# Designs tried in a protein design chat: VH-VL binders against Large ribosomal subunit protein uL10m (mRpL10). Part 13

Target 1, 224 residues: Large ribosomal subunit protein uL10m (mRpL10), of Drosophila melanogaster (Fruit fly) (q9vpl3)
Amino acid sequence: RGKINIQRPKAPHYERARVVAVTQPKYPELPKAKSCFKTRAERTQQQQENPYNEIIAREVRNWLDHSRLVAFFHLSSITADDIFRVRVQLHKQNLHLKSYGSKIIEQAVKNTRYEAIVPLFHSNHCIVFSPDPEKTAALLRIVRRVPQMVLLGGIVEETMLSRNQLVAYAQMPGLHAVQAQLVQTLSQAPGHLIQQLQAHQNSFVQVLDVHAKNQMNEETPKST

## First folded at step 1 (VH-VL)

Design c23 (framework fv_cemiplimab)
Fold by ESMFold2-Fast, scan of step 1:
Structure c23 (fold): chain C 224 residues (1-224), chain A 121 residues (1-121), chain B 107 residues (1-107)
Amino acid sequence: as target 1 above (224 residues)
Amino acid sequence: EVQLLESGGVLVQPGGSLRLSCAASGFTFSDYAMTWVRQAPGKGLEWVSGISGSGDSTYFADSVKGRFTISRDNSKNTLYLQMNSLKGEDTAVYYCAKDTYYDSSGEFDYWGQGTLVTVSS
Amino acid sequence: DIQMTQSPSSLSASVGDSITITCRASQDISSYLNWYQQKPGKAPNLLIYAASSLQSGVPSRFSGSGSGTDFTLTIRTLQPEDFATYYCQQSYSTPYTFGPGTVVDFR
């Protein structure tokens, strides 16, 4: 269909460009394996040599030390106005939304109990901190209305929990002693927790790759 | 002060290869995604490629997939664009730009001065 | 891929005028739209992100509006330094795409 009709509503150059684009072959994304990845030790070494990163890492450690609730989220593309509205709603519940680079997170949690969370932060992410673990239910209610924020897991009373365990914790009665005992019962070994959190993240990525082409799904393996 | 400086643009023959570099300063390089945007002489802007802060995620425009590779060396604060199988249509000023977020968000707040790549026999 | 169009392709204006530039996306991009200014021989500068948010350091005479597929950049009380080419760009999904640009010249 290479004929240009003067009655067509589009400019001639546009129609020519469109025909060329349609006939051009599409090349698949190159495998991620061709990219060189720095080892964890190399990344840690680089961060230790940046004094500014150590200052921010200390801020992150301070948040972790003074928060009894920490929730980790994957963050899809979201407007500044939308994230501001979410931040306001969270703040009313004493929930503090923070975002830090993955290298700063890695530096902050190295040599701590929470070092196993580092793999969660190799994509767009944000963290919610609160001194009050009773706010877990309020947090989940708010984020349920924000599809761009996907819960990956969290830390409650210094115990790492998967997404499902954190949801279960939120549904418990408001009796602090019962909730504390549940947290101890639900706790998992760090290896199993990371596997569970990565499985949830991968499932979400697969769904997004099929139904919406967003940044999180770029360079994701197509293995189901 | 954020500064980005591109280099490597030269005249190359069709089918040739070239590597562009972008030296970054004034910000924590590894905390931000980076991108390459090109502009053919007298034409508009065309996004080429993007890379996350860690270098673990990369993105490409359809016109360059399979031919171009983006990479970064965070220890040297340098972004690279390896261009293979160059075509006349790749002739453009190539800009290095900083994203506002750790992974590619598509918001480019600081740009370099650009480096001219000419593909001609 | 998301296609972006701008109108007009060029316009002539005088200092003190108010001008509007329109950008349309081939599909719904919510508010994931940026506006850039490019002066001759220089790199582009980010003016507006998220359709309506003014980048720090950008004069308040610049404003953006719109959502979905139709977006507008408005420059009120045009100044001499505003004669440039303006581009819209969708940030909704990769590959990111720019509009063809609007050239704002002296009348």
Scores: ipSAE 0.000, ipTM 0.420, lowest interface PAE 17.8, mean pLDDT 76

Design c24 (framework fv_cemiplimab)
Fold by ESMFold2-Fast, scan of step 1:
Structure c24 (fold): chain C 224 residues (1-224), chain A 123 residues (1-123), chain B 107 residues (1-107)
Amino acid sequence: as target 1 above (224 residues)
Amino acid sequence: EVQLLESGGVLVQPGGSLRLSCAASGFTFSDYAMTWVRQAPGKGLEWVSGISGSGDSTYFADSVKGRFTISRDNSKNTLYLQMNSLKGEDTAVYYCARSDYDILTGEGWFDPWGQGTLVTVSS
Amino acid sequence: DIQMTQSPSSLSASVGDSITITCRASQDISSYLNWYQQKPGKAPNLLIYAASSLQSGVPSRFSGSGSGTDFTLTIRTLQPEDFATYYCQQSYSTPYTFGPGTVVDFR
C-alpha cells in the first residue's frame, strides 16, 4: 500500500510503537530458569537471611499498597502462550497480571489485615493489580473469555470483596458507587467477608455432606 | 534443535575424583539454569545439583554437599559436575537437564534431558 | 526435606485401559509438582508441569490434577508407547525430590 520509503521500512506510528513497548511483557528478556532457581531454592537456603524473599515480599506489599484494585484468581491448566496473550490484553487496560508463590504471598501479608486471604493461594493462582478501580468491568470482560482463570474475590479501595460483590461493583458507575458498596460491605458481620472469599475453596463433597445431613434431620420428625 | 550430551562417566575407585561434562546446543545456554539428576542402577531419580544461568548461584543435595561442585562455561555452552571423595553410593547414571519455568505461575520443571553418562564407583 | 510417595509401585494394564497414578507430598507444595515418563534405557521426559499443565507435544490422553499434598496422573486410553515408569517431582523447595516411581507394564 505505501510506496515511499520502500528501501527504509517505516517504523510504526510513534504511539503504536510506544503502546507495543509498554504493553509487551518482558518474557523474551527474562532469564527463565535463573528466576526459577532463585524463587524456589532461595526460600529453602537460609530462609531467615534470604534477601530475595524479603525483596519479592516487599514488591508484593508495594503492589498491594499502591493498587486500588486487586483481584484474586484460581488458575487452571493454561499454556504459557495463552496466558501471555491474556497478560498483553490486560496490560492495555492498565491491569497488571502477577504471579507469586504462596509462601511469598504469606510473607507479604503476614501481620496485615489481609493475612486471612492466604488459603486462597494454596492452589495455582494469579493476581491482577491496577491503580484504577473503574477498570474492574474491563477486567471481568477480559477474563470471561479465559475459563482457566476463576475469580475468587478481591480488594477495592482497601476493602475486601467476595466474588459476587466484585461482580456487582463492576456494574456500578463511578466513585459514588464505590462508597455505596463500602457501606454495604461494612454492614456485614465480622469474618463474614473472609468466609465468602474462602467459600469457593470448599470441596463439593463437603457441601453435599452438609446438605444430606440437613435433609435427613428435616425428614426424621415426620417419619417418627 | 535443542540437545544435551553428557560425557565423562567411567569406573573410578572409592575416594577418587571425576569431572562430568554436558554439552548444550540449540538454545541460548546462558538464559537457562541447569541441573544434574542421577539414577542408581534399578533405583529412582535423585536430584543432585543446580546452577543459575549466570553461574553465580549453586545448589546441592545434602548427600553431595561439600564433595561435588557444579560450574558452567557459557562461552563453550558446557555444564560441569566436579565429583570428589567418591563413594559406592555415588554409582549412578548422571543426567544433565535444562531448568525451565513458567513466568506466570513461578513453577519450574526439567526439559530437555541428556542421554545420561554412567559413573561406577568400585574397587 | 520434602518426601514424595507414589501409589501403586507397579501396575499391569492393557492397551485401551485408563489408569491413575497417585503422588503424595509430606507437606503442602501447592501446585509445584511435575510428572515425568521414563522408558527403559532412556532419559526421562516431561509430561506435566505445575500439577495440571500439559507439556507441548505430549498427547492429550495425559492429564494431571491435585494441589497441596495429593496429586494424580491419569492416562486415558493407554497406548503401547505408554508402558514406562512414571515419576512425580516437587519443585517447591530445594532439595528437589522425586517420588519412587510407578512401573506401568504390559499385562
Scores: ipSAE 0.000, ipTM 0.409, lowest interface PAE 17.4, mean pLDDT 75

Design c25 (framework fv_cemiplimab)
Fold by ESMFold2-Fast, scan of step 1:
Structure c25 (fold): chain C 224 residues (1-224), chain A 118 residues (1-118), chain B 107 residues (1-107)
Amino acid sequence: as target 1 above (224 residues)
Amino acid sequence: EVQLLESGGVLVQPGGSLRLSCAASGFTFSDYAMTWVRQAPGKGLEWVSGISGSGDSTYFADSVKGRFTISRDNSKNTLYLQMNSLKGEDTAVYYCAKGDYYEWLDYWGQGTLVTVSS
Amino acid sequence: DIQMTQSPSSLSASVGDSITITCRASQDISSYLNWYQQKPGKAPNLLIYAASSLQSGVPSRFSGSGSGTDFTLTIRTLQPEDFATYYCQQSYSTPYTFGPGTVVDFR
């Protein structure tokens, strides 16, 4: 196996700088072929903007592919100092708290078995990754003291689990074979799981004032 | 798992035509751009053509423009390369690869050999 | 079209050595530079994308750096399975172009 940046995904500094144009000349001189110049500049700008999103989306895919534990949370308003303290506590247990924009999440999980999680990220969210599924109990103990973070569900050993199923998994730390069997029995009825995750997420969305015209991000086709 | 399987490579006379196919599995085909890359015996890699996920946009290397056409059938998860007016210099192993306008070529097929000789 | 050059065209190294391959673009391609490995008789495999990002499943001994026109691929502590040809490729504009390749031989 190759080592990847699963603890801290690489974010190239220069790529981020290129997403935001830097203007230096006060009076830029346009080339004689004005229309050609505009078209060229526009194509160059589009290429620079899109690669940024793809790089971050690939980081998310790498985290998902190489983490045996992934937990999804709704995140209420929290100060930078408070979230930093939570990150420190989680990091001590090899748990990595990450936040990504909903467009990046959608791009990362599109055409994967994890596409069903997209509705969970309609509002503020964060994700915790770990290579060690035995850390589920430690994760739940830490987040219980953070009322701004509400567990929605997760993925353990590539199996999607609801909040209650994740809690049940956490009850048996250190018994790997028993935990693996529990995951298998709990992973039945994927349709029921997505409904549970969506219902929990929607309970928080309902307290938000949203424009009716913009309620739906995109109509998802019936999954088969 | 993601898998790409090329087929159609045969011996063809100069000036002839041939259609290559690439069968894709393990991902939602219509959402990703697809690319053809070729490699002449003992030589390096040459990008040949690319097509968007919808099939609306196509791109070609100058060496094949006007002779080759790229297309896809998203209902069959299949990519095609129609090669016309074949030349000896088109002799190569043709690889099917997954990627899009800003994505890298992350998955490749095993290739299919096209030989153009009289 | 954007032209890519690689140096050296071939090199010979021993297991445990560290090697560096360079790639130059004929014009500024930002960070739209990818590295591929091709073993004899096999299809290429993606190693590095966006100049410096390691592809999932690729050993950490591989690393990429550079921007603009000058790029490098470094392999630390060479292993027997690293005998292969390495290609750089720009994805800045179509047609996408590959470098001529660098053959890594082990004695």
Scores: ipSAE 0.000, ipTM 0.390, lowest interface PAE 20.5, mean pLDDT 74

Design c26 (framework fv_cemiplimab)
Fold by ESMFold2-Fast, scan of step 1:
Formats: sequence, C-alpha cells, structure tokens
Structure c26 (fold): chain C 224 residues (1-224), chain A 121 residues (1-121), chain B 107 residues (1-107)
Amino acid sequence: as target 1 above (224 residues)
Amino acid sequence: EVQLLESGGVLVQPGGSLRLSCAASGFTFSDYAMTWVRQAPGKGLEWVSGISGSGDSTYFADSVKGRFTISRDNSKNTLYLQMNSLKGEDTAVYYCARDQYDWGSYAFDIWGQGTLVTVSS
Amino acid sequence: DIQMTQSPSSLSASVGDSITITCRASQDISSYLNWYQQKPGKAPNLLIYAASSLQSGVPSRFSGSGSGTDFTLTIRTLQPEDFATYYCQQSYSTPYTFGPGTVVDFR
C-alpha cells in the first residue's frame, strides 16, 4: 500500500506530442479565473487533469469501444439548421455525428495506436460513429449531399483506413467475413497512414490558399 | 496492487468443450480491455482473443475463430473464454492479461498465472 | 496477418554483458511494438511498450528502439535475473502477433 502504485504508463510518443504542442496556436491564454500564484507547470497540470475533460474523453473512448466504424471529417462553415438535418439523416442509419475539441480527442487517444490522428483535429472537424461497418455506404451517400463535410479517413474493425481505402470498402459486396479480412489487408502503418491523411489535408489547404489568393478581389463565393 | 487469477484448465477429450474464467481484483475491471494469450508446451506465445472494456467488441485469432467465444461480466469482475470443438493443437497454458486501456490495442501490462488446458485422448 | 521474426533464436551471455535482440515485422507497424520477458514457469512481464517506452518498475538497463519494421531490445549490463525468454509483439492490428522468442541463457 505504501509502494509505488503504477496504474498507467507514461505517454510513449513524446516526440509527436511535443511537435503537436509547439505547433499549437499561441492565442489561447489562461483565463483570469485561474490562480495567479500557481506556477505555469502546476497550472498546465491542473488543466490537463480537469475532471470534466476526462469525463468527455471517457465518452469518446466509449464511442470508439462500441463502434466498428469511425469516420473523420473536415467541417467547413455550415449552418446549425443544415448540420441538424444531416445529424437526423445519419441517426436513422445508426450513424452518430459527434464533435469534440482537439484537447479532448488528444486525451481520449493518448497512449493508444490512434494517437497519430490528433493533428487532424486542430482545424474544424467532426466524427461519425457506428457499431455497424455495413453502414459505410449509407454514410458516404448521405455526406455526398453535404459539400461542407470532407472525408479524411476512418477506422473500420480497429484498422485505420485512408479516404480512398474507406471509399473502396464502401463499394465492396456485403460479404462480412471477406470484408473484415480485406480491411486488414488494405490497412497501412499509422506513420504511412497519417502522412496520407495529412497530405490530403495539406492539399486541401493549399487549394484553398491558392483559390483565395486568385479570387480575393473578384469572385464572390457562390455554390450552384 | 492488481491481480488476475485464471481457473478451469483440465484434461479434455478432442471435440469437447471447456470454459475458462479469469477473476480480476485491485482495479476497475470495466475500464480495461482484456485478452487471452496461450502458450503450447515448449513453444512461444500466441494471442487468442480480446474484448473491449464494455464487452461490446470482440476479436479472435483465425485459429480459434468460430470455435471460441470471449465474454465478460463487469459486475463480477470476471473474464470468460468458452472453448468449443477442442483440438490437440489447443493444448496450452492459457493466460488472462489486461490491456493498458479500455479501448485496447496497446500492451498487456498485467498477467495471470495461467491455467493448463490439455486436449488428449 | 503481420508476421514477426526475432534474432537470434538463442544466445549465451555472462553477468555484466550487454546484449541486443532484434525483431522484424513483415510490414510497417510504426512504433506499435511491445517487448515481454518470460522466466521459466512464470507468466510474461511487460518490459517496453510503443517500441521505446519503459514500463513502470522495469530497470533502466532495458531499452528499446526502432520504428517501421526493425526493432531492437537492449540490456546494457546483464544481471542474473535477466536470464529469460524475450518476446516482441505488434499491437498495430488484430490479430496481434508475437515473435518466436529469444532465449537468453547463462554461459
């Protein structure tokens, strides 16, 4: 009882965690409500140990635990009314649209093989969960009508898949055993997968940057 | 202080069935994914099956898929492995182990003592 | 499925020696590799997780390195209690697979 009680190991991917930390926006500041006499290290530790964040992170882990299908999306500007309609359509197919802060996602996947996805959530995002991987086709059909939601990738049967792999999975005949084996065959190492997911994100950002520069003085955004 | 204690290993005839149990203590059982790993006499380790903290997700090695079922009772802090259609190659010491997290897929940090299952005529 | 291999299959060493065990995965598994120690008649013990992270309570003479497909476990100043069988295990995808093991014997 007086001995060291080792409940959980320390974070294994310190280098990636450090890179993410230094690339974080510098705009967020500690609110005045926090103690002025605590050291920065103590304030940071207190904030990381926030019970509220752990409760929500536990909810995220519960969704991951109960879901055989998880899809990650970049979310462009969308009205509350539009997102509500999408959420209703998804819910009818047992697909659950959730949005969580990047800090909560980081806490939820800390010390898991999915830790590498954290950088994907530094911009506007949302996640769709389902216990049924056969709903991947239904998911893609619904989001096809929502241009504000851009598929980044996902997890099927605990295997991380790129956008193209997830689309391919959705188009396969519904043979459950064959699909499960194929998903494992199509999977790639987290390092390679995160590079592909970040490449898609970077390409999207580059396209937006070039488009914004070219259209800055002339074109008014319109969609038809 | 955390402990896992397996039970149920006996001599069983080929084609028979057996249920193994693993009693957990010293930690919040439902917060951790659990796994079964076996080791044939004089051989290496072989992962058999895993189950999420909630019990809703289960995973199996191809060699046991369709014959074995993993389950848990979080109210009793107990993990089970139901083994059906046993074969001689299933003879092994079966270890119960705790995954580091409720989602799983990381590392097995706490192991039981193991229980020997012998499948022989 | 991901196949794991270990080298050497066995080695003989003396107390105070530094030894290295290697593990190779059939495909890129990033850093999702664990190392276990198993003494005769006992259950395995987790030594290292995520390729290089030392499990709490494990002596600092143990260290792991590598990423992708090639991994190494190093014991820098071998002690009598280190004579055991060592296994690597990938946690990248199910089914999880172990290496065949490396037996470290006293010479």
Scores: ipSAE 0.000, ipTM 0.420, lowest interface PAE 15.8, mean pLDDT 75

Design c27 (framework fv_cemiplimab)
Fold by ESMFold2-Fast, scan of step 1:
Structure c27 (fold): chain C 224 residues (1-224), chain A 119 residues (1-119), chain B 107 residues (1-107)
Amino acid sequence: as target 1 above (224 residues)
Amino acid sequence: EVQLLESGGVLVQPGGSLRLSCAASGFTFSDYAMTWVRQAPGKGLEWVSGISGSGDSTYFADSVKGRFTISRDNSKNTLYLQMNSLKGEDTAVYYCARELDYSNYFDYWGQGTLVTVSS
Amino acid sequence: DIQMTQSPSSLSASVGDSITITCRASQDISSYLNWYQQKPGKAPNLLIYAASSLQSGVPSRFSGSGSGTDFTLTIRTLQPEDFATYYCQQSYSTPYTFGPGTVVDFR
């Protein structure tokens, strides 16, 4: 359904949602009788959803606990065939591409030091996990050829890093001690690191704004 | 060290125009959205306008829409607020602040510049 | 527009007290709520973002909680430097809106 090809993480929370609400036809909603008992269908749906979410949230937490490299990406429209090919290339480097719903991510990181990553997942997203932080360079080489995946930031050795910090980490020599030392030096306070990750998202949203204007309006064509 | 310095606040006549500037230092200016927040004497905070890091997207409060324009010069690390058709109710201290996306909070603020609209 | 209300509008407290300020949004804003502190004649300072995340450099005696429409800011063991005006702000949609503020004065 090609009505909107670009997913702007910020837009659904104000500009886009507001425009859709204003332009969509208004239909009167039929009154619902308030009942102390839920319908069988509603009760079944609610119960099925809850156990599933808990299990997957535990899986996400397990991946976070056992992965020394976690990278967060915004994911634009991509075909099943293309994502499969990317997943195969990543798997060869012990990099595991996973996609989880935003509510599941929120539930998984609630009451942990990683809770502040939740805003990253309000739009289409994916996460790459690896037990090997030296694979950061391999990860960036692979995703550079996948324009649908935009790096937002990540976690290396339990330290939250911005996009620029991850790129710097990837360019370090293959000595693990040197890389661990860089991560230690860059890590000062969780709040500061999280702010850098969120600032990186601002840059990505701005890129989407430029692309949207170039596609829809002739006002100012910009090129590298 | 992140630093924001506002300038341009003066006394102006109703219906007049004024441009405020905010000079930024200590961070990569183009990576951050920026905002203007005002505070009338003895009153609370009111968000006025915001601009994306590239300058391509701008946002305004209804009270200033059509009268104010926000812009930025990333090569000079400077944010601007052009205020036209000024009213007495625009009298306030105007703060420049840095905005982080996704959670949209303002982590660093300037000292403010006072704009007085009066005859 | 999303309207924000704060309670109480003012309160008097002594050093060592624990205080709670509440903020309500006119509609569901999820966790897109921030808290700021402003001292007389100074610019506001960010305390809490995303309802419960403590800004770097802010003392641990400050904490935030809540989601949806109801939010609270708690200050444990109030210090002399904590006498200020506190504002909540929704960042869910533009125009961003601030609460009217809560003045915390020395008793």
Scores: ipSAE 0.000, ipTM 0.408, lowest interface PAE 17.9, mean pLDDT 74

Design c28 (framework fv_cemiplimab)
Fold by ESMFold2-Fast, scan of step 1:
Structure c28 (fold): chain C 224 residues (1-224), chain A 121 residues (1-121), chain B 107 residues (1-107)
Amino acid sequence: as target 1 above (224 residues)
Amino acid sequence: EVQLLESGGVLVQPGGSLRLSCAASGFTFSDYAMTWVRQAPGKGLEWVSGISGSGDSTYFADSVKGRFTISRDNSKNTLYLQMNSLKGEDTAVYYCAKDLEYSSSWDFDYWGQGTLVTVSS
Amino acid sequence: DIQMTQSPSSLSASVGDSITITCRASQDISSYLNWYQQKPGKAPNLLIYAASSLQSGVPSRFSGSGSGTDFTLTIRTLQPEDFATYYCQQSYSTPYTFGPGTVVDFR
């Protein structure tokens, strides 16, 4: 029987566990601290050289290698319940919402053709993966209803596309050949396209920085 | 308990106008998209119109586009359907329905009992 | 617009039977398909969403399958309360069209 309740929506235990397992990176439990005290430098060095980060980076590489559609989003403040609903809706279309730390992303794409995406992940972010590029239209329909997710760009059939190019791809007829031709046409200047993606992301980060500073100055514990 | 109650269905002359209301309770109204679905006597279901939780996005079937408008008052938990230039083929029971998920999935989990609109002389 | 068709238009069955209703979309709608049950004089009730996900409170004898353009609703071990009209509906794109319905009558 299902457990989804409209007033207090929660996925059935089985479905929730499956979604969480798919969306969350899996890594081994950290060993208990060997000593009670360590210097800041030692802690920073240990974080950078942490072996379980390599396991998560490998997971990210696997997603990139096996996904023909990858979309990058800026993610503003959103509740756990709201993001869970979005994950469930995306999963209906074989779209997998993932979030990884910027250091892990950097390690995953180092020495690959995707190394240029690293600057996109210096702020709050999430990534949607799918083995099916024809799901781009479905993805954009779903995220149109989630104002907390702002499209930055993506990769379709190993080709980097800007926000506007992804929107154009999604608006085309459902014929694969027609969509593939558009992707080829739009990908004529890879270097320029990557710069466009980075520029859009940087301007958005600047807007968020201003907004964050304004919110910190207000220190509003209550909003009515 | 989720409840939807439609009202406003009456006999109206062709070319006339009518506004239907749907009073919602038992859920956070502003979080969910709402829809109107109609059913002519003895016939199947026809989707008519939908509106996002915020009210910023509205959608219409081709048969009613330009004649009907959908709106909502989130402070009163009420959905509206304004019907203008009514035709005989608009005669139907009009149902108000709630979206299943917060993000406008257009899966309709709860329905009202309907209100009958008859367009006839 | 996406056109939905259902087959059969009607069928006669007895309590204890297993029945299958099919729904076809005029274009690929992935898994964005819902099934509804409507009893005479009543509002419709959501049975299945996302092609195969059973709605809370719906008996396990109901199941849905399919993807793309072809979908099926199966009712195993039909009960007296299952004699109703069944509709499919696509939630892929506007307008969110319904199928013409299948009437399940008592034999």
Scores: ipSAE 0.000, ipTM 0.423, lowest interface PAE 14.9, mean pLDDT 76

Design c29 (framework fv_cemiplimab)
Fold by ESMFold2-Fast, scan of step 1:
Structure c29 (fold): chain C 224 residues (1-224), chain A 119 residues (1-119), chain B 107 residues (1-107)
Amino acid sequence: as target 1 above (224 residues)
Amino acid sequence: EVQLLESGGVLVQPGGSLRLSCAASGFTFSDYAMTWVRQAPGKGLEWVSGISGSGDSTYFADSVKGRFTISRDNSKNTLYLQMNSLKGEDTAVYYCARGIDYDEPLDYWGQGTLVTVSS
Amino acid sequence: DIQMTQSPSSLSASVGDSITITCRASQDISSYLNWYQQKPGKAPNLLIYAASSLQSGVPSRFSGSGSGTDFTLTIRTLQPEDFATYYCQQSYSTPYTFGPGTVVDFR
């Protein structure tokens, strides 16, 4: 038990259940040394050589279509043990942390209303999915403790929201009607929102790249 | 506004039992892990026990394992600590706090309830 | 179990001083460290979480730093209400252990 098969449902009522969270207690002895992501070059090579790109892209489309909450994160270097702790905590709240290559994301959202999110995934990234938008507050509480995960933005009830808009949504009292109205109001300028999300991601990546280059170029050659 | 109110602290004899309660209000109780922390007179803080929001996972300090049980009733927004086989070392002010489960800090605390174990 | 130690165990300071309290973990806890303040006869309150993140409503004179095993809490320009006991706590692994506390007394 505990196994989930992502096949077409026999009954429409259970269509969303196909993408329910998979528990990870099967691997309780994960070593701290393993990271959940690889270098950009390694990711690019794996995407080009992966024969299952279309199948994985289909999985991503299913997650997007059947999740009422989707959150996008930039992911810095993190051990497998640390990310496992995060996945366990998220799973308790029906939040599902997934990592996909940028080309797979692009293939999944091509010709959909979400195509504009592709630039968010040109760097190290991960995505959290949930069928329950009320779990946005729980998601932000959990991620608040993980500095390696930087919130870029998300989708709530099919509406794209910036980081600040997601934080505002999570802090709203009296869910349901009031939160639904807020989500609709916050989504009235999608172009501006996407621009802000892209600028934040690009700025963050640029800072990391400059830092890495300065460490290699300025110190080691002249240290004698 | 988030409020936590503990009750049940009394004088008990060594070997006795006692149940503490913590009434929560101002937040969705089932979304948060809950914790009991104690402080002996003139001593520092000691983490005692934690319970997940669903109640499915419970954790205990080695000093209380096998003697204490943590539970919650999400329909009543109440946290419980069942203390059995009480020892003099269990004499402390017991605080109810919201969090922690993995990464949630203890962001709101009750006023505490004093448990004295003495003959 | 992860053992937490704090230095100093107590210190004396005057209003307007800047002080630093150190917390050490017996093993790498990444950034899973919280700082709490407790005034006599009162419950503790959260100051800092994730080693360096300031809790909402906490004055900006409080700051935290560090990662791995060594952490510091800094209080700039001490105010009268800051004379209290300060505790660090790791949230990396159960049991979620507290440090022994640092008492900040008026000089």
Scores: ipSAE 0.000, ipTM 0.431, lowest interface PAE 14.4, mean pLDDT 75

